VHH binders against FH protein interacting protein FIP2 (FIP2). Designs and how they scored, part 4

Target 1, 298 residues: FH protein interacting protein FIP2 (FIP2), of Arabidopsis thaliana (Mouse-ear cress) (q9se95)
Amino acid sequence: METSSNLSSMVRLNIGGKKFCTTIDTLTIREPDSMLAAMFSGRHAMCQESKKGYVFIDRDGKHFRHILNWLRDGVIPSLSDPDCSELLREADYYQLLGLKDGIKDSRKEVGEVEAELTRIDIIKCIQTERVRFRGVNLSGIDLSKLDLSLVDFSYACLRNVFFSRTNLQCAKFRNADAEGSIFHNAILRECEFTSANLRGALLAGTNLQSANLQDACLVGCSFCGADLRTAHLQNADLTNANLEGANLEGANLKGAKLSNANFKGANLQRAYLRHVNLREAHMEGANLGGANMTGAIR

## First folded at step 26 (VHH)

Design x2 (from w5 with D31Y A35H D58V L104S E105Y)
Fold by ESMFold2, fold request of step 27:
Structure x2 (fold): chain B 298 residues (1-298), chain A 121 residues (1-121)
Amino acid sequence: as target 1 above (298 residues)
Amino acid sequence: EVQLVESGGGLVQPGGSLTLSCAASGFTFSYYALHWYRQAPGKKRELVARITSGGRTVYMDSVKGRFTISRDNAKNSVYLQMNSLRAEDTAVYYCATPVFTEGSYSWFDYWGQGTLVTVSS
């Protein structure tokens, strides 16, 4: 009942309730190693299902048109920083390496130093030797999905690195520059970020329990829904950080800079908020039960 | 599928020694850190020791100098040598590792079933 399987066919996609129409060629040619290429390359019955209705993918479809336009004609959209970050998250999910690179290149600051080691170099190092990357420049590389637990990145330049889905438990980032790096779904329990620069880093939903962020620059970071229980945030700069829905129970924020920080719905039970200025923070719905606010400006 | 199987638990007297073993399968063992955790009756589970893929070790303070974690990549096994055992070391000991699974594009914490160590008279 099907026409020849070698004929091009239209594909209907439902991405989290948003509907799209495209072709098998679009989904498979530009990014042949992507998740979408794997779904529609003929290794599965996806072509047959497109004739029966929509293929559903349980993801936010808000930016999917940009993914399709990249796959169609190689366009990198010009987006605001929040929208660009959201698109990067989706590009990471679908394993769209070309799109991820294009977005990173379009945002690269003039004068950044080229990475000294490749992903393959890192993989070789973690298999056979003590792993120390102190002071190394790895800016812009993809370190996603690796086991980098206990790795020492102290003083490293890690600007705009992909750490998505990376095991970084107990890794050390003392004085590292990780501006703009992406940590979505990374394991960061007990990490050492003392005095690190994490300006604009994406840490939403991460597990940062007992992480040491003392003296860190966290300006503009996303911690939405992150688990920061018992984290050390003394004297950290959280200016413009988004901690909406984050769990900061028992966290130590003594002396932290909280200007314009978003704590909407955050759990700050038993947090140490001594000597902080809360007047410019957004505290709607935050739970402050048992918090120590001695010397705080309210 | 990922599997971790502990063995070597038992009853020992204070001051005695035990070696715990954890045999691993279903993942590329040499790529991942391995952990020993323990849970005493009525207490929270706590990290005892970990060993990275590259062989670096970390111990909780109360076991430093008494316990040694090691790994044998050829046998896909991690070990915990426990010397100078005390009553406070009585617990169920768990082998654990976070493993990345390509099918889910996520890290999962995998645990063994545990092996009981009892230190008493």
Scores: ipSAE 0.000, ipTM 0.282, lowest interface PAE 13.0, mean pLDDT 81
Fold by ESMFold2, last read:
Structure x2 (fold): chain B 298 residues (1-298), chain A 121 residues (1-121)
Amino acid sequence: as target 1 above (298 residues)
Amino acid sequence: EVQLVESGGGLVQPGGSLTLSCAASGFTFSYYALHWYRQAPGKKRELVARITSGGRTVYMDSVKGRFTISRDNAKNSVYLQMNSLRAEDTAVYYCATPVFTEGSYSWFDYWGQGTLVTVSS
């Protein structure tokens, strides 16, 4: 059968001031249950007539091109984690369930096994005394805004998990693989991360007071503005980590790898910096008052 | 599925050398600390050497300067080079992972089967 490309199939969109042009087929076929499909399917809209202007949607248009490319060709964009979270908010607004699942699936495909439990399963489990998820694969699931204090995730596979705004106080992550997980504004006070893999994790704004990060892989982590007072970071690998503005007062960094770590504006008062190499760290504006730097390379 | 396989044990004369190796599989090797332990007949199991994910090493006092622990992350292997061997080094040597807290060894999850080192003439 012949497909149509006549002018009556075109749609002009204004998404919060950003203008786009597409087709009715694009907006309705790949995600037929979406808000966009409902708006342009003709159920209750006047969209069947020739269009002379823009249909306005009062949303941020910053990522709308990614939505259109998904609707056109099924392409999942490769975005930084902040931009990805913004896109997910827009996908949720438009009820683009296929896009949301595709973003989650693409993160799972990077050397990961599908999660063994769902968010609902976890919610059901947390009422159990001494909840343990040792060795379980929970990669890619959304555990945000839950109270998971004291939960044992030791040896778990937690790649790309959403822990944003989660209470994890005293939780255990010994030898866990939490690569790429998102902890924005989580409470991690007194957590046990000994030997954990946190490569590329986003820990901005977290409360990590007295957390044990000894021997952890923290390569490329963001700790921007995090509270690391009295944290145990002995022999941790902080290569390329961003600790800008972090509070590390009294933290123990003995033997940590600090290559290209960003400590700009960090509070390192009374920190233990024995046997670290500070020469390749970025220390502009850092406060080192009272720090123990015995054996440090400067 | 997780497996630690030791090799390189044997009979050696006092003053001799051996290299123990431990091949690891079933986990992400480069992100964990690894240990060598030993247990002589009638004695408690004791830590011999530790190497962290970052490559730092710790040795028991009696082996310092004689034993060297190393790791090869490309081959998922940890090694113990044992020089200037003494009769008191006679033991079954175990590769172990992971390490929980410094100073306590009660939380090791995976152990090899062990390899016997006998130092006698």
Scores: ipSAE 0.000, ipTM 0.096, lowest interface PAE 20.4, mean pLDDT 79
Fold by OpenDDE, fold request of step 27:
Structure x2 (fold): chain B 298 residues (1-298), chain A 121 residues (1-121)
Amino acid sequence: as target 1 above (298 residues)
Amino acid sequence: EVQLVESGGGLVQPGGSLTLSCAASGFTFSYYALHWYRQAPGKKRELVARITSGGRTVYMDSVKGRFTISRDNAKNSVYLQMNSLRAEDTAVYYCATPVFTEGSYSWFDYWGQGTLVTVSS
């Protein structure tokens, strides 16, 4: 008789094509304010559909086992940084606040320097006349789609910060550590990146007109389709950088390191390519009309 | 539709003062930076002053101490107070703003039609 009551509480889930079995208690007890709890607490009609078959949720099921384990036992999984990020997205979708907090706490223990400020804190700060983030740790924060023009980020830790579609015109990043940061389609006109670390940063589609990138580490950066007209790239390290289709008209690349840099289809008209080594650079389809190549090794 | 309309230009004697205004519409004014540019006859357009959404300001060197950029979010307006005007300040002055458009998911620069400032004896 006890076995029949347990069957009545069974829930079948299809998460993006991955099938899972669990119980109503698992979904409703540990995180009562979650989406899953709401779906299966009897408050919504979905509880009746669950009796007839699989409830489909159109999400990636890759990490759903971790979600269920959390709900069952309160166990935070040990995952790589990318997988943790994926799990956090799912936790956010299902509104699993306890799981989100647990994952964040576990990252703190692994030495991930937590950002000192939240996105909300930054928004509040930029509404004031004196905003300086000099030397501040903002690693991993989402600052996308904000007006951050004229903000000083010099010497700041900006690792893995999301700046996509952000207005950063005339912002300062002198000696900033922005490794892995995402600037996709951002406005970066006249920015100062002197001696900044931008290793592995995504700068595709950005407007970098007249930006100063002198002595910057740009190893492995993507500048696909970026506007780099009249940019200062003197002595920058562009090893393994992707500049496919970039506009570098009038840019100064004097002394830049260009090993395995990709300039396929790039516009380098009137660029200063003095004292550069192009032996290992990919120059197929590049426009070099009027470029100054004095001292260049081909 | 984003619209910027400049006003306040005119003829002024050297040493005089003018206040330019720019009325904005068609976007959330308080979220975006505002710029003043000028273009003199036969010269390239140049940036005169910037003010961020948060009120931070920057000026070109030749106008520092003489010009002041300010904004009134309640009136959706940006101003350029110009004091101690010189002949070299003669130009068409333009109001501009970079605005994010949700529909296209992109940033665009929007410009006014400009207002003429003539400094002459």
Scores: ipSAE 0.024, ipTM 0.552, lowest interface PAE 3.8, mean pLDDT 87
Fold by ESMFold2, last read:
Structure x2 (fold): chain B 298 residues (1-298), chain A 121 residues (1-121)
Amino acid sequence: as target 1 above (298 residues)
Amino acid sequence: EVQLVESGGGLVQPGGSLTLSCAASGFTFSYYALHWYRQAPGKKRELVARITSGGRTVYMDSVKGRFTISRDNAKNSVYLQMNSLRAEDTAVYYCATPVFTEGSYSWFDYWGQGTLVTVSS
């Protein structure tokens, strides 16, 4: 199926309320495997249609001009670290591998050690039923869109790994260092993250039902809209974490550190909140029905 | 185009055995987990067994020790060996897999049309 914009070569986009105009060629040629290329190439039945000629995408449009300039001319913008991080999240959403690589190259520390295994090495290992990568360094590699369920990454160095849209159900990350890793739309149900370092990890929209995050460092993590029902978060460090709109029904947060954690609109029904300090957290609109708050500071 | 085709269902006496097969096409089979679900009349569809691309398995409690899921990546097939069958195992059995598609930034569950297993005396 083709959109109506094929007739003029021009496309009108509405990205979260920000309006843009570009061409089909811009959206499809430089990154032919991207979500944008798929939407506007007419190869799939899931193309959007609009009565006013705009294709709407429910994303933040703040940095979308940089995406268009990358698609036009291959330019990687010079942005501050916060703005680069925001652009990286959008590049990951749209599956813009070339842009993601360019942004990551700009952000790497001088002298950073390269990963011990490549994406192809991982694919070969899971095809031969070898599913244990304990203690290996895989920092910076792209493991997106793979079935890595039940894989053992315990004690691995996984800094800045792309796990976007990866099936990680029941995978083990005990004592792993996954700082800055990206898990957008990953399946993490029943994962073992005991004592893992997930500082700054992007877990928005993930399925973390019944995951074990006991004693994990979750400082600065994004869990926006994540499903954490019945997750084990005892003594986890959620300092500065964003849990806005997250579902924490029945989750165990006993003794968790909640300094500046954002629980706005979160579902905490029947959660275990014993011995936590809720005055440290942003609780506007949170649902605490049936929560066990014995010993909590409110 | 993703396609899953189940076979091997039928009528069997309690205590009997069946092997269900699911032939897959339209995706890179070796990269994805495969599932068997079942649905008895008037009940919700429920997960019976899952096998990862690496061969790790998960079973529902009521079938542990009686059912075995396996896969053959060379034949793009997943199997469910069903032993010691009981009347409560009567259901339509479905093969399913979550596959990422380029049409959106998301996983889709793909389903076969199902194969009926009837256990009666």
Scores: ipSAE 0.000, ipTM 0.238, lowest interface PAE 13.5, mean pLDDT 80

Design x2 (from w5 with D31Y A35H D58V L104S E105Y)
Fold by ESMFold2, fold request of step 27:
Structure x2 (fold): chain B 298 residues (1-298), chain A 121 residues (1-121)
Amino acid sequence: as target 1 above (298 residues)
Amino acid sequence: EVQLVESGGGLVQPGGSLTLSCAASGFTFSYYALHWYRQAPGKKRELVARITSGGRTVYMDSVKGRFTISRDNAKNSVYLQMNSLRAEDTAVYYCATPVFTEGSYSWFDYWGQGTLVTVSS
């Protein structure tokens, strides 16, 4: 009869500086299609701190204990709406469908939804080619995994909407309020976000090539690893935004507010950085080859 | 592997017409929007027309009313009917689509090799 110990299957995780200890079984069994299961199935390279044997994941670790408890015991935490939205962002990143479904089921007991239209209503509209939702309140709705290309959401209230894996190419969000919305792995090429509120939105890994973000509020947004090549970011507010590893080649950042913005390892080749204050930003390892920095504060 | 193959380009007189076609393979065609882009010599590539998976179409202003994009999901093909051609329409035309790749959990842009349209007399 063969036996094994928990210590032989132990995994040490460093999630954005917060350290956790768990097992391979925990990370792989309950959510076998998750990113965590893929990482520890041996199919993908692991990021590891060599000195201590930690596998590094470049995410905020604030809610990772809740993810581990879900993976261990199937427990859905009781969280306030802001904290629940943050956990949903992490669950979406790790592709934890069971946790996402569980959180959504528990939130259905909170009361009548604020949104004016349901997901089914949206699907019916795009099937009939009625793709204008100007000024409509869709806050909290799940619009993931849909083809919403060319849809007009201008002036809509889209707070905490789930756009994960959604095709939004050329969609319009002019003056929309998309605070806290989740765009993980969405395509947003050539989207119109002029003057949109995207405060705290999760855009990590998105394709935002040639998107128009002029005058947008991007305070606290995550753009980690996003593709922002030739995006228009003139006068956008990127205060506290995380652009680590983002590709901003040829992007126009003229007049953007960069207070505490993180550009570590970003590609800013041939970017337009006129009249920005680069002293406010974290530029370690950024590639500035050919960038236009006329009038920039360095 | 995702492939897009354009055809139908050529030399045409101002005011003339051409139909471009793009044969697609290597992905579930009916799930994705399809696009035509063009690039004139010395200029940046620009979007000409799009057709969504549901058949909704959008055009750049300068071609509206002259160009028609359509798709045939049974043939995995997208078409661009170009009428009333002008010298400014001279460009290499590219078929393109963003496709979601499950292995990388991300979108990638796929492009054809292009077909040249020359409007000249």
Scores: ipSAE 0.000, ipTM 0.299, lowest interface PAE 12.8, mean pLDDT 81
Fold by OpenDDE, fold request of step 27:
Structure x2 (fold): chain B 298 residues (1-298), chain A 121 residues (1-121)
Amino acid sequence: as target 1 above (298 residues)
Amino acid sequence: EVQLVESGGGLVQPGGSLTLSCAASGFTFSYYALHWYRQAPGKKRELVARITSGGRTVYMDSVKGRFTISRDNAKNSVYLQMNSLRAEDTAVYYCATPVFTEGSYSWFDYWGQGTLVTVSS
C-alpha cells in the first residue's frame, strides 16, 4: 500500500536532454515560490497532462542534480567559481531564492567584496525617491522583480547582480560594470548601457527595445529571444554573443564586432549593418530583409 | 485578472483642462509603474507620461509643463492632469502597467480600453 502513494507523486523531468526523476514534494516544499514549485503544485493544469511523460525544460541540465539535492537536503554544493556561476544562473531561472542566497554566502567566505547596500536598503531608497546609485558597489545583490525604472546605475559596480524579471525601463547604466549580471526576462526598454561592461551577462528574454548599447562590451552575452528592436548597438563588442532568435528589427549595429556571434533565426530586417564583419558570424536562418549592409564584409 | 479602467475623457476647448483617471485591480498596485499612452487618429501610440512605483515621473516633451501624472496607492488609481490642452492632444488615452505575472514568470504590459479626449473649438 505504501508503494502506490509514492508513484503518484513521482515527477519525470527532461532538462535539456538530461532525464531526472523526483517527487512533487521535493519540487514544492523547500522553495515554494520557485518556478518548479509553481509548475508542480497543481496550480497549473500543465502538470496533469504529463503524468505519463517527461516534463521538458529547455535548460542546461548540467547542474540540475545540484538543484535537486538542494531541494531535497538543503545542502549547497562545493563548486568551482565557474560552476557556481552557472548554478546561480540556473537557480535564478528557477527562482530558487534559498539556493541563490546559499551560493552567495558560500562565496563570501572566499573573500568576495560585499555590496555596500542590501536589497532592503535599495527598496528603501526607491521608496524615498532618493534613487542614485551612481558609482555604488552593488555587486552580487539580488534586485530581482523590483521596479527600478528610471534608476541611475551609471558607473556603478554591478558584477553578478541579479536583475531577473526586474523593471528597468529607462534606467541608466552608463559605464557600469555589470559583468556576469543576470537580466533574464527583465524590462530594459530605452535603457542606457553606453560603454557599459556586460561581459557574460544573461540578457535572454529581455525587452531591450530602443536601448542604447553603444560601445558596450557584450562579449559572451546571451540575448536569446531578446527584443532588440531599434536598439543602438554601434561599435558594441558582440564577440561570442548569442543572439539566437533575437528580434533586431531596425537595430543599429554599425561597426559592431560580431566575431563568432550567433544570429541563428534572428530577425535583422531593416537593421543597420554598416561596416560590420560577418565572416565569422553564424547567420543561419537570419532574416536580413531590407538591412543596410553597406561596407559589410561577408 | 489585471484590469485597468480609464475615465475622465471628453470634449474640451483649446486651453482647457481635463483630468483622466485610471482604476486598477488584479495586482499589487504599489509595486508597479504606471503609464499613460495616447493614440491619435492615424498615428502610432505614444507614451505620454510614466510614474514609477516610487513616484518618479517622466513626460513626453510636448506635454512637459502641461500634464501631470500622479498616483494614489490607497485608491489603486493613477491620474493624468492635463492643462492648456491643444488640438494636437486629441487622442484616445490609455492607462498601462508592466506587471510581473507569477504564473508565467514574465512581465507583461496590461492596457485599459482607453478614454477619448477631444480638443476642439
Scores: ipSAE 0.030, ipTM 0.484, lowest interface PAE 4.9, mean pLDDT 86
Fold by OpenDDE, fold request of step 27:
Structure x2 (fold): chain B 298 residues (1-298), chain A 121 residues (1-121)
Amino acid sequence: as target 1 above (298 residues)
Amino acid sequence: EVQLVESGGGLVQPGGSLTLSCAASGFTFSYYALHWYRQAPGKKRELVARITSGGRTVYMDSVKGRFTISRDNAKNSVYLQMNSLRAEDTAVYYCATPVFTEGSYSWFDYWGQGTLVTVSS
């Protein structure tokens, strides 16, 4: 009789093709405000379907074992800097605040320049009429789920900043260093990213409609499922960028670097692809209807 | 449920003034920005004015100096004071707000039903 109760609490997860088994308690107790807790706390009807199969989450499963171990025993793993960054991205996605804090604390010990302001300081600042963070170092800070619309971050150091689910409409990031920053599901409409460094940034699911990304470094960025309609991407470096399923209708990519860029399933209708080199770009399933490809190398 | 209800629209002569109001409910009002949009007949909807949760304001160029957006958090209301109205200001005006929904882990735009402003001699 005791064996049947343990089976009822078992959860099967498929994370990007990697299968995991855990328990409801593991997913719901340590981080009760996390996405995983929300999914499996029984508050939502999803619990009944989980009895018959794997729950699929379309994320990289590479570091999911660390997430589960954290949830089980509260231990922060010792990882390389790149792996830590990857884990932080996943932790942010699942809204594992404790894990995020733990990883950040472990990095502070490695000599990372402390942010000049705390999250609380920023919140206090945004309550004022005039907010400028121009040239400020905010590296590693969590600014997720905030209203930061119209804020000027120009020339700021924003390395590894968490902007997930943040409203940043019309915010300015001119010449900002936002390498490794997380913008997952953020509102970035009409943002100015001119000449910004966004290397390795996560921009999946973002709304970047009419954003100015001219001359920006977008190397290795993820734009999966992003809305980039009428965005300005002139001379941007999109080398190794992932734009799978992105909407680039009417976007201007004139002179952009597109080596190994992934446009699988992307909408490029009426896009300006003048003077681009597409030889190494992955264009499978891309919609190029009405695109201007004058001078493009195929 | 998030609700936005506009009021204050009507007929006004050129050079006249109107104040639009939008009453909000169903979310933490003080946490979110508020927008006024307008849509003229046969034209696309356009952003007129925006006020952030902290009170920062932005205006469309054509209304700068004439329109003022403000908010009252105690009343869960946003206002658009429109002065020196012109014929080209004739439109349906909409109140809108982006709100974060925890269940979907996403921002959604919510809109009111709109209020008609007609500027005519």
Scores: ipSAE 0.017, ipTM 0.335, lowest interface PAE 6.8, mean pLDDT 85
Fold by ESMFold2, look of step 26:
Structure x2 (fold): chain B 298 residues (1-298), chain A 121 residues (1-121)
Amino acid sequence: as target 1 above (298 residues)
Amino acid sequence: EVQLVESGGGLVQPGGSLTLSCAASGFTFSYYALHWYRQAPGKKRELVARITSGGRTVYMDSVKGRFTISRDNAKNSVYLQMNSLRAEDTAVYYCATPVFTEGSYSWFDYWGQGTLVTVSS
């Protein structure tokens, strides 16, 4: 049987009130460049502090078990929004690149076309000139944490691109193919998505105020908790979209296809819902104060 | 620590000109878009002009042709040249940007303290 000396490598963590027990090896080996590895590798004072009690980290501990399981054995959890978006936020905080890549890979089912430009190519372009990537294929690349505001991606192939924490304010995606792309915590205010394909895209928690999504394919998109105030969604296809808890105040959904769309708890105050079929949508707890439902099927 | 400091406001007669400046510190200036907003008394804050890291500009309709936004990455500064000023341009003008910091998970909106522009005869 293992001796008590193995217990001296034990680490007790308190993550926002949730308590965990693990080992120094778990925290340091799989992700050696992570914040956790830096905190617990070679630090005598930190090791002694953990032996005297819990090391406190002021973060949401709700998903920390998934981080530990990744660090232990490389498991990528199967999570839906909002849980996936929340986990990605924590993975970014702890600098867990391997976990972030694993989540991106688990979403990569379409868009096998090789990208024409690298992340470094994009960085060089945005530092020196007005940037247009019209019609280029960037599928599968990581564009996270960049300022791509006002960039023109019209007609681009952007399947399974990682846009997390990217500033895309006023960027253009007209007729772009962004199927399966990840936009969590991106800023998309006043973006142009007219006729874009966003099938299966992850847009939970995004700021989409006044974005133009007219005629877009939004089938199966996650908009959980997204801010869609005054967005233009005329004739958009929201079949199977998840808008739970989203803010759609003043949004224009005239003629949108809402088959099996989830609006539970959504704010639809003053929204324009002309000629939509609400009987096919899940509206439990939605706030419809002042909404214009002329010609809607209820 | 991110800081945005506006200057150049003042009293000007209708038809006059002013140049506002905003000095930025605490982040990699060249990577981010910069914005000018204004807020007149009793009104909501509104976007006036925006300039991207690559130099692309956007203006509200009422200031097109009269205002010009520019940036100087060597001085970490953004400017708003305001020509042909009107009484309706009277407002507190704010420099702002959303910035991503490595120590946080989120983009944060950072704002200056504002500089007052008064257009009165």
Scores: ipSAE 0.000, ipTM 0.239, lowest interface PAE 14.5, mean pLDDT 81

